# VH-VL binders against Non-structural maintenance of chromosomes element 1 (nse1), part 27

Target 1, 232 residues: Non-structural maintenance of chromosomes element 1 (nse1), of Schizosaccharomyces pombe (q53ek2)
Amino acid sequence: MEKERQDGLSDKHKFILQYIMCRTAGVDNEQVRELVQEQYGETATVEDVINELNNSLHNFDFKIKRVQDQLDGRLTLHFQNLSGDPVSQMATPYPPVQIELMRKIIEWIMKCDDYQYSLTTLQIQKLSRKEMGLAPSVIESHLHTFERDGWLRQREGIWTFTNHALAELDAYLHNEYESNLYECNACREIVIAGYVCDCGYCLHVYCCKHLAHVNCINCNTPWANATVIGRW
Key: E = the ipSAE of ESMFold2; O = the ipSAE of OpenDDE; V2 = 0.75 times the mean of E and O plus 0.25 times the DockQ between their complexes.

## First folded at step 9 (VH-VL; framework fv_ciduvectamig_arm2)

Design w03 (from v01 with heavy chain A106P; at its last look DockQ between E and O 0.57; V2 from the best seeds 0.00; counts 0 for: pae E 7.1 > 2)
Fold by ESMFold2, look of step 9:
Structure w03 (fold): chain C 232 residues (1-232), chain A 126 residues (1-126), chain B 110 residues (1-110)
Amino acid sequence: as target 1 above (232 residues)
Amino acid sequence: QVQLQQSGPRLVRPSQTLSLTCAISGDSVSDDSVAWSWIRQSPSRGLEWLGRTYYRYKWYDDYAVSVKSRITVNPDTSRNQFTLQLNSVTPEDTALYYCARDQGIPAAFLYYFDYWGQGTLVTVSS
Amino acid sequence: QSALTQPASVSGSPGQSITISCTGTSSDVGGYNFVSWYQQHPDKAPKVLLYEVSNRPSGVSSRFSGSKSGNTASLTISGLQAEDQADYHCSSYTTSSTYVFGGGTKLTVL
């Protein structure tokens, strides 16, 4: 009865939606499961609630996507805008030069050498000066903003995409960087942390560990001999 | 609420193609969080998963080894449906056929069927 | 590929607890935690009871529970009721990206 009053969304559904929308970096699936059970009772599932939200959101070109972490397999939920250019949507609050820098960083990550799918701070500064004429202090400020806003992450000065950025850029990366893109043969998602065998069979770090295969299922070569994708 | 409604012929002659349709309400066939499966049931073999289709940047399919050479599962986004085609049928293909929503997105690791169609009994007889 | 092994039938009295086994291999039940269970009443479609060995989807009674040890998964029904008389099927996802089902178990409530 409560569901029929709300034009396809109850007040409890709207609360769950707002919870997810307010967490730009994504929200842990288990946290949302607990929240769903608090609002709807022990028998309610996050899957049912998310499906109902997505059926309603589809008409407005939005959806909630589940994303698996490539290293540890942890599931997170991300609110997505399906319309237009995802880079422009990500960077709407930024000045034009910062939007252009984001587009360049995406290109540089996707086209970097040696399967790294990541860049050092120094590499970004060097490329930015060469291709955009930007000073190092400007780059440091912009990288800080991208990290704060959950688009890039770094470890020891090595920068790459967050899971949130991968979710938002998914279609863009497939469309613009098809020849530079690896997909996991187990889960069919983009790989920036994983392994690729000489035969071309590719797995995320987590998918390789989860399947517990010592050798590539396609050519039987040990995974210990595979090329590492990403820096993790 | 998700509902699956099946339709298709109940009698098929040996060597012909069995074709069944599953209409979806309450979800989209292109929902990239689920897959869409066909499962059949007979007294001699019980439940038998046949195959599935799902959308992830493009359409993918997976088929059971036993029918892989004869089966096609096709989405129809404009009608919000998916179909089973099983070629070169024999009396052994006589069964009750179900469509089901498949939570089996490998990334989510939720491999079960949460909604089922009503079933279509197909007899293969000359 | 290979069917999972279930007993053909099981009987129990009202109020009793009963357990139905489902035995597979290391490529399905033993290798993964992707076992699910379905209840099927006569002339009805199957209904999911459990997924991922022991998780209950929305609307499923807590009288249904699941476990796994090695290559064998188990469905336990506590507080048996007349409405529980049905066929029960197990299923597993496989390392070959397919599903397999057990042969089914007919539960009779005496």
Scores: ipSAE 0.027, ipTM 0.581, lowest interface PAE 7.1, mean pLDDT 85
Fold by OpenDDE, look of step 9:
Structure w03 (fold): chain C 232 residues (1-232), chain A 126 residues (1-126), chain B 110 residues (1-110)
Amino acid sequence: as target 1 above (232 residues)
Amino acid sequence: QVQLQQSGPRLVRPSQTLSLTCAISGDSVSDDSVAWSWIRQSPSRGLEWLGRTYYRYKWYDDYAVSVKSRITVNPDTSRNQFTLQLNSVTPEDTALYYCARDQGIPAAFLYYFDYWGQGTLVTVSS
Amino acid sequence: QSALTQPASVSGSPGQSITISCTGTSSDVGGYNFVSWYQQHPDKAPKVLLYEVSNRPSGVSSRFSGSKSGNTASLTISGLQAEDQADYHCSSYTTSSTYVFGGGTKLTVL
């Protein structure tokens, strides 16, 4: 690897960092791997570069976090600001009403019934009207903004968190909604797409598929009888 | 660079408790991206994973079934180290013990050991 | 859990290519692509050569490569050198969220 500059990071490391930072929705791990190999050769690894970057970023309350997709296991890298409340940090690009709406949406997702961890457009509109007095057209506009900016994703009118949102909101969700969240027993990340056995054992969809897709490893009950977490 | 330095007694009597310490430098025991493991090596059993400790908004411990009833792996954030306690030892527990950083859980998703301590030979004998 | 199966020993001449196999079950090698290989010289701690079947950490020679088929992972060392004489260990993450190791293979360079 290139020698560190006096400031602790080589130009190549800075380049890679910039590459990750510019992609606010996250970067595919394979893309970063290719970039690292291009910069340092085939023997260089993403892990080594990320570790070195994180050592420097730590002093500034930043971190590059790896996120595994809960469905297909795809890995993405995310630049995180660890200083302060992530939701409050959204105040920079969003007006107060949008920040409040985002907080409400987070709450509604986390407290929704039947482990859905998702909302329909209609549900969001109804709740927003009731609690914030917002018109449906305004809500739609804001949702579009949140989707564009990588906080929420929608499929057929069903809204939930993106991987980026999960990464950014991780600490916030643990702090504010501890009693409303599930953690994967395999990887200890928050579960919004997975299974929970009657015994309480919980796995992401991906983790279940790869670890024990037939029976619960805790109580040996078939996963077919488990409760589904999320809509996917 | 991450370094692991092991310490502890090298001789333990049967039925007593084996205790080892692994001091971490270049990383934090509370790093929420990695786990800290103990592994032992013997001619008869080869390499054997014993257990790990890691932090993800709270502390977790996982242990191998073979030693679960006798083992404790504890973090010490104040000293940036973690320890191994193995109770009721027998001659079968004679081995070279390693501490290692685990790049599996939480949030690493690679599942290998990248840094190892120097090893501590522990002999269980009367 | 039972150890992964490795040959006790392998040998080769300088410049040759050798392969070490690591056979497990559907609960370990066959269940995940989380196979790692370690090189261990006498009186040294194991050093990682490969992770996730075929990925090389920084500083590891390109002479080391890995593959997996079914429940069997393989480590290939090309262009065998005297310094490659060591013990080689395979490892796999398991469906029980634990690690299992192979019995180890002693490589002798003739």
Scores: ipSAE 0.611, ipTM 0.860, lowest interface PAE 1.0, mean pLDDT 91
ESMFold2 (binder alone), look of step 9: mean pLDDT 92; pTM 0.945

Design w04 (from v01 with light chain F34Y Y93W; at its last look DockQ between E and O 0.55; V2 from the best seeds 0.00; counts 0 for: pae E 6.5 > 2)
Fold by OpenDDE, look of step 9:
Formats: sequence, C-alpha cells, structure tokens
Structure w04 (fold): chain C 232 residues (1-232), chain A 126 residues (1-126), chain B 110 residues (1-110)
Amino acid sequence: as target 1 above (232 residues)
Amino acid sequence: QVQLQQSGPRLVRPSQTLSLTCAISGDSVSDDSVAWSWIRQSPSRGLEWLGRTYYRYKWYDDYAVSVKSRITVNPDTSRNQFTLQLNSVTPEDTALYYCARDQGIAAAFLYYFDYWGQGTLVTVSS
Amino acid sequence: QSALTQPASVSGSPGQSITISCTGTSSDVGGYNYVSWYQQHPDKAPKVLLYEVSNRPSGVSSRFSGSKSGNTASLTISGLQAEDQADYHCSSWTTSSTYVFGGGTKLTVL
C-alpha cells in the first residue's frame, strides 16, 4: 500500500474516501472493490481499506458502514455521520417543517400496524393533515424530496426506508423504537423485510432464503406459517 | 495494529473452572463492527469454536452447543478485554486456547478470524 | 456440531497444484458463502488465507484460491512451494449463529 502521509491517510485512501462521501445514497460494494483494485492492485481488499479509513474517521465521529439489502443481499457502502441527531443532520438541509415531517414518518413507519413497516401515500397524507395541518400537495412535494435524497423509496404508492436511511438511522431506531423493531437472528440487523416465527425467531427475506430451510431452526415450525414483516 | 494478549492459568483441576483473559490493543471490545471469540485446538478434536461476545447497541453472546451449559464469555470495557470461563472441566477440555477477533457481526460484515492471540495451553489434570 | 470434513493429508511436489476439500451441510457450507480458510504452521496461530469462499486478505499470495459448489468448499494452492507445508483448516458460519471448523488437512511438500 502507498505510504501514509503525516495525517495518517494516503492519497489513494483519501481518494477512495472522497468517492464514497460524494455518493450520499450509498455506493455499490463492487464499484468500490474495482476502485480499490485499480488503486492498489488485485491483492487489495475493500475491507482493509475501509478498516483503515474508519480508524481515521472514528476520531471525527464518522464511519463507513456496509449495508446488505434485506431482499437480495446486495452490499452497499455508506458514509455516516455519528455526531448528534441523525434526523437533524441529514446531508441535505431541510426546513424545520420537513425535519418534523420526516420524524413523524419514521414514527409512523416504525409503529405501523401488522408489521408492515411501510405507509401508503394516502396514509401519510391523512396523518400529516391531522397532525401537522399540511396540504396533500405539500406532502407530496416533501415525499418527492425525501425520495430524491435517498431517505425513502416508493413502489406503487407504498413508502419505506431505503438502505441508506437504514444505515443512517440505525442508532436512532435502536434508541427510539427498540420495542417496535425486529432484529435478524442471523445477521443482527434491523428487519423491515422478512419473517418472524411464532417462537419469535426473525430473519430477513434474504437471510431466510439463503438459509434454505423449510422450517424455523429455533422451533421447527414451517416458515410458511411465519408472519411476514414488511411489504415487498 | 490489533494485538491480542492472552493470560491465565495453564493448569486446572477437574471439576474446577477454566479462566482466561484476552487483552485487546489497537481496537475496542465494544467495537460494533467486530466480535470477540474463543477457539481451542486439540489433536483429537482439531479447531473448535467455543463462543463469542460483541456489542451492537447491546451485548450479545453466542456459544457452541457443545459447551453452552458451561461457558461464559464476558467483555470488560474498563480494561478493554474479554474473558473465558469454562465450568466443570474434564481432561477432555485440555487444549490450546486462542482468543480471536471475529469479523462476523452482521451479514454486511465478514465471517472470519483475522487476529489471533498467542494461544494458551491449558491442561486439566489432578 | 459436527466438524466439516477435510482430508487428513495431501501431498504435492514443488510447482504442482493441489486442492483441499471441505465438505459440510446445508446448514453451514451450503447455507452461506461464509467459508474461510486458515494456514497454520507448527507452534503458530492460524492465519487467514481466504474469506467468503474466495476473497484474499491483503498480504496473501495469489497462489491461494477458493471455490464452492453445493456443500463443498475447496482451497487450491498453485505453484506449490516448500513454505506451503502446513496444516490447513476450513471454517464456516452456520445457520445456528455459530462457527464450525474442519478437521484440518496436513499438507506435505515432497
């Protein structure tokens, strides 16, 4: 590897860091792998570079975090600000009303009935009208902003967290909604798309698929009888 | 650079408790990106994973089924170390014991051991 | 928890290519791509060679490669050298949130 500068990071490491930082919605692990190999050769690993970066970033309350997609297992890297309130420290500055709306949307998603961890546009509009007095057109505009900025994703009018949002809000969600969240027993990440057995054993969709088990490994109940977490 | 330094008695009597300590340098025992494991090695059983401890907004412990009823792996944040306790030992517990850093905290992380202690030979004998 | 199955020993001449197999079940090797390989010289701790079936950590020679098919993972060492004489161990993450190791393979370079 390149000789470290006095500040502890080589130019190549700084370049890789900049590359990740500039992609606020996250970057594909394979893209970073290619970049690392281009910079350091085929023997270099993403993990080693990320670990070295994180050692430096730790002093500044930053971290690069890997996130695995709960459905297909795709890996992405995310630059995280660990200082302060993550909702208030969004990369894009929002007016106070938008910050408040985002907080409420997070709450509504986390406290959603039937383990859905998602909301329809109509639900958001109704709740926002009731609690914040916001017009539907205003809500729609804000939702588009959140989608654009990589916090929320929408499919057929159903809204939920992106992988980026899950990465950024991880600590916040654990702290504020501990009683409302599930963790995967296999990988220990928050579950918004997965299954929960009657015995309480919980798996992501991807983790369940990857395990290739017909029955729950904890109680031997068929997964076909498990409760679905999320809409996917 | 991460270093693991093991300490503890090398001789334990049957039915007593085996206790080992692994001191960490260059990393934190509460690092939410890694786990801390104990592994032992014997000629008869090869390498055997015993258990691990790790922090992810709370502390977790995972143990091998073979020793689950007798084992405790505890972190010590104040000293940046973690310990192994194995109760009711028998001659079958005679082995070379290793502490190791485990990269397998979450699915997004890797599941392998990258740093190892120097090893401690523990003999169970009367 | 049954150990993964490895051949007790393998041998090869310098310059040759050898393969070590590691066979498990659908609950370990076949369940995840979280297979790792370790090299252990006498009186030393194991050293990681491969993780996630085929990834090499920094500093590991390109002569070491890995693959997996079904419940069997394989370590291939190309261009065998005298220094490669060691014990080799496979490991896998399991569906029970535990690790399992193979029985180990002694490699002799003739």
Scores: ipSAE 0.531, ipTM 0.837, lowest interface PAE 1.2, mean pLDDT 91
Fold by ESMFold2, look of step 11:
Structure w04 (fold): chain C 232 residues (1-232), chain A 126 residues (1-126), chain B 110 residues (1-110)
Amino acid sequence: as target 1 above (232 residues)
Amino acid sequence: QVQLQQSGPRLVRPSQTLSLTCAISGDSVSDDSVAWSWIRQSPSRGLEWLGRTYYRYKWYDDYAVSVKSRITVNPDTSRNQFTLQLNSVTPEDTALYYCARDQGIAAAFLYYFDYWGQGTLVTVSS
Amino acid sequence: QSALTQPASVSGSPGQSITISCTGTSSDVGGYNYVSWYQQHPDKAPKVLLYEVSNRPSGVSSRFSGSKSGNTASLTISGLQAEDQADYHCSSWTTSSTYVFGGGTKLTVL
């Protein structure tokens, strides 16, 4: 070890922490593994260094979370503030109307019909006019800001959460949207891209592919018959 | 870096509860990247995975079907340890019991045990 | 009886290569690539040698290699050394979201 573990964080630990903190959209796990091996030697593991960092961070309500992409399985590390209201933390630089819009978009995504967990630009415009009185041009501007800042992503005008947003909102979504939320039975993380069987067993796209299941292990019904979660 | 230190009684009477403790150093029982397993070894059964506990947003457990009705694995975050309770034991439960750190959470897809306790031989006899 | 089948014993001379088999079913070794191997010396806890069929954790010698074909995984130890004399166990994740182990193989170095 570099120093006695009761001495607090070493300079090498602080370097790794700052590397992760400076990268808002998340840091590839393998990039951090390379840094750990450079700083501590080739037998050092990123998992142990992250654990030591998290032990030091817990008294300050901070955490580094490892997130697996629900489609391609890529692992990224995200620095998180666990204190207070997660939406306010995400949106600290925003004026009150944008914060309120973010809260509404979260609600609309979590409560949207047909397991979509995503909204079109048109849907957001209609809902924000109906519930907030906002003009379409204002919505376009706010959506670009949320995309720029790494909270929402879109494909062909279909908007949903980024992995960074899912990591930040994890506890909030569990607490506020428990009845609208699906968890992967393999990894226990929130599902916005995946499958749910009629029996309730649920998997991310990547977890289903990676585990090579053709049928649900709980009820033996083919995954081809499962309800698709998300638009991907 | 990680060490697992086991403790608990080595003799248990039939029909009683077998209880073992695994103390963790160099990691946290609430480390959300791993799970914490109990595995036993006997001449008649070889190595046999019994169950595990792990933390994500909340605590989860998985148990082997053969012992699911009798087993509980409990974390203790204040002492940084986890315990095995196996109810209604019989002489067939006589074995060398290990705790282990379990990498087998699907997000990581690393299904192996990287650190093991020293082992506790538990005899079930009257 | 163990869920995975291993030979009870194998032997080899120093410098040679030996292979230990681990045969399961389509619900474990055949259905997944989550096979791991453990070395256990007398009165010691098992120590992981390989995971995901063929991956070595840091600090494990490249003399240990693994492969899989169908329902059978294999551990190969090349350049056999006296300290390789031990018990070897295979393990697999299963479609029932559990682990299973082989019965173990005693390796004798002659």
Scores: ipSAE 0.410, ipTM 0.746, lowest interface PAE 3.4, mean pLDDT 87
ESMFold2, look of step 9: ipSAE 0.214; ipTM 0.676
ESMFold2 (binder alone), look of step 9: mean pLDDT 92; pTM 0.944
ESMFold2 (binder alone), look of step 11: mean pLDDT 92; pTM 0.946
OpenDDE, look of step 11: ipSAE 0.401; ipTM 0.789
ESMFold2, look of step 12: ipSAE 0.155; ipTM 0.656
ESMFold2 (binder alone), look of step 12: mean pLDDT 92; pTM 0.943
OpenDDE, look of step 12: ipSAE 0.457; ipTM 0.807

Design w05 (from v01 with heavy chain A108Y; at its last look DockQ between E and O 0.31; V2 from the best seeds 0.00; counts 0 for: pae E 4.4 > 2)
Fold by ESMFold2, look of step 9:
Structure w05 (fold): chain C 232 residues (1-232), chain A 126 residues (1-126), chain B 110 residues (1-110)
Amino acid sequence: as target 1 above (232 residues)
Amino acid sequence: QVQLQQSGPRLVRPSQTLSLTCAISGDSVSDDSVAWSWIRQSPSRGLEWLGRTYYRYKWYDDYAVSVKSRITVNPDTSRNQFTLQLNSVTPEDTALYYCARDQGIAAYFLYYFDYWGQGTLVTVSS
Amino acid sequence: QSALTQPASVSGSPGQSITISCTGTSSDVGGYNFVSWYQQHPDKAPKVLLYEVSNRPSGVSSRFSGSKSGNTASLTISGLQAEDQADYHCSSYTTSSTYVFGGGTKLTVL
């Protein structure tokens, strides 16, 4: 590795950090691996560089988190601000009403029925009208902003968290929604796309596929009989 | 870069508790992308995985069935270390003990040991 | 006792290729692609050569390659060198969320 400087980071480490910071919705782990190898040589690992960055960042309440996509398993790196209220940090550029809407959307996703961990545009419009008095056109504008800024994603009008939002909200969701939360038994991360067996054993879609399990290892019932978490 | 430095006694009497320490530099024991394992080696058994500890939003551990009733692996975040405690040892616990960084619980399923300590030969005899 | 079966020894001449087998069951080698290989020189800790059957970590020579068929994984060392004389261990993650190792193979370079 490059010689450590007075501030604890080399110029090459700062370049890698800046690359990740500028891509607020996350960056492909393999792109960062290529940059690390380009800067440090083919024997350098992204894991070591990220660990050294995180050691220096901890006193400033920042970290870089690796996130596996729950469906396809692709790894991304996300720069996190750990200080203060994570919802306020996510919504720092937003007016107070948009911050309140984000808090409500988080609550509605985490407490939605039938393990969906997602809401249709119509559901968000109805809930926001009832609980906040907001017009449907205002909601569509706000959802567009949340999608643009990388906090929510949608497919055919079905909205849920991005991987970036899950990384930022990790501690918040554990603290505020523990009773509504599922964790993957393979990797211990929050599940919003996966399966839960009647016995409580839970896996992400990708973790289940990657482990090649046909039956739950805890109770031996087929995964075909498990409750689906999320809409994917 | 990542270095694992072991310490602990080389001689332990039967029925006592074996306690070994692994000091970590270049990484944190609370790194949420890895786990921290103990592995031992003897001529009769070869390499044998004993157990691990790791952090997500809380601490988890996994232990080999053969030692589960006697083993504890504990993190120490203040000293950036983790320890092996093996109770009620017998001469069959005589082995070369290694600590290792374990990639087997990361979300991307790497399942190998990339950094190892230098090894501590522990003899259990009266 | 080791859960994975390796030959106790193998030998080869410099420049040759050799293969070391690692046979398990459908609960480890056959069921998953979580096989790794380690090189261990005398009085030294093991060093990883391959993971996930055939992937090389950074810094490992392309002379080391791996494959799997059914319940048997294989490590191949091409262009055998004197420095390759060492013990070689296979390992697999299991369906019971544990690790198992082979008994080890002593490679002698003639």
Scores: ipSAE 0.306, ipTM 0.693, lowest interface PAE 4.4, mean pLDDT 86
Fold by OpenDDE, look of step 9:
Structure w05 (fold): chain C 232 residues (1-232), chain A 126 residues (1-126), chain B 110 residues (1-110)
Amino acid sequence: as target 1 above (232 residues)
Amino acid sequence: QVQLQQSGPRLVRPSQTLSLTCAISGDSVSDDSVAWSWIRQSPSRGLEWLGRTYYRYKWYDDYAVSVKSRITVNPDTSRNQFTLQLNSVTPEDTALYYCARDQGIAAYFLYYFDYWGQGTLVTVSS
Amino acid sequence: QSALTQPASVSGSPGQSITISCTGTSSDVGGYNFVSWYQQHPDKAPKVLLYEVSNRPSGVSSRFSGSKSGNTASLTISGLQAEDQADYHCSSYTTSSTYVFGGGTKLTVL
């Protein structure tokens, strides 16, 4: 790949970077592959382009991260800010009250009981009213904003992190909630959807399905007896 | 461009410790998107992965079962290198040893070796 | 961990296509699509040809392609050239967070 500029990034690389950056929910790896091939030809790879981009981005405390969906294994690319407080550095500017609410939601998700790593709308409303004095309608509005912006996803009234949120908050979660998080023994990523065996071995749903769908590879206990992480 | 430069003794006596160093240029040993591995090659066993070290908000080590009890892979952030220690060596440990960068953990999930050192032939002999 | 199974040797004439198989288990090749292939010339370190079963890094010829079915991965080299004479190794990430290599295949171009 021809590096046209002294900064090491060609216009095509910059274009690809911009493409990824503009998609706050992340971009499908296949879409980026298509774009890379369109720009550089069939022999070009996403990996090469991303590596070159990251070589430049690291100087500015940015990184493109590939995330694997914890349920179905779908790969997406995300632009990650590695500097400062990620909650305060959200790409979309939020009023202070929304930043505070997001911070609390993160806490509530991470500290929720029974390894659910999720909250119902009612739980969020109740907690937000109690701790922040926010009306239910206001909470609903903010939740919609967070969903729109790709931080939270909602299924049947249950809220949890998106893959984008996991990517962006990765360092933050490790730093603030180390004692409250599980890591996959296979891929070493945070688990919010998976299983934990009594022996402590932990896998994402996807990882379990593909690597050890019957028994724990550490102690040979059936996964059917494992504790479920998350609601999915 | 990433370069790996290996160094260490090429002759080790039985029961002693094999020690090798791999100096990294063009990347960081604490890069959370990659792992740093040792691999050896012999005519009898072919290529054999031995172990790796990598950083993901903390340091991790993975080792092959065959050498787990004898192996240590350590990062050195101050010198941007990582080392191999293999204890209680026998003639069976005679091999060409490679350090390599593993494109695997965290950021890319690719799990292949893209850069290799030049190799170090280590002979275990009395 | 037992090595992945590769044929010891394969041969072909210039211009032909050959396939090298790599057979493992559900704990390695049959698990994730984390199969990689390496070419190794004499007195050289292995060079990656394919990763994730079928992806080519930059600089790798399109003559190299890969596939996987069940517990068997395959490397296909089309349009054989003299320069393709080398050893070829497959590798797979395992369920135990380790790597396993095949026994290697010597390719002779006739």
Scores: ipSAE 0.446, ipTM 0.814, lowest interface PAE 1.6, mean pLDDT 90
ESMFold2 (binder alone), look of step 9: mean pLDDT 91; pTM 0.942

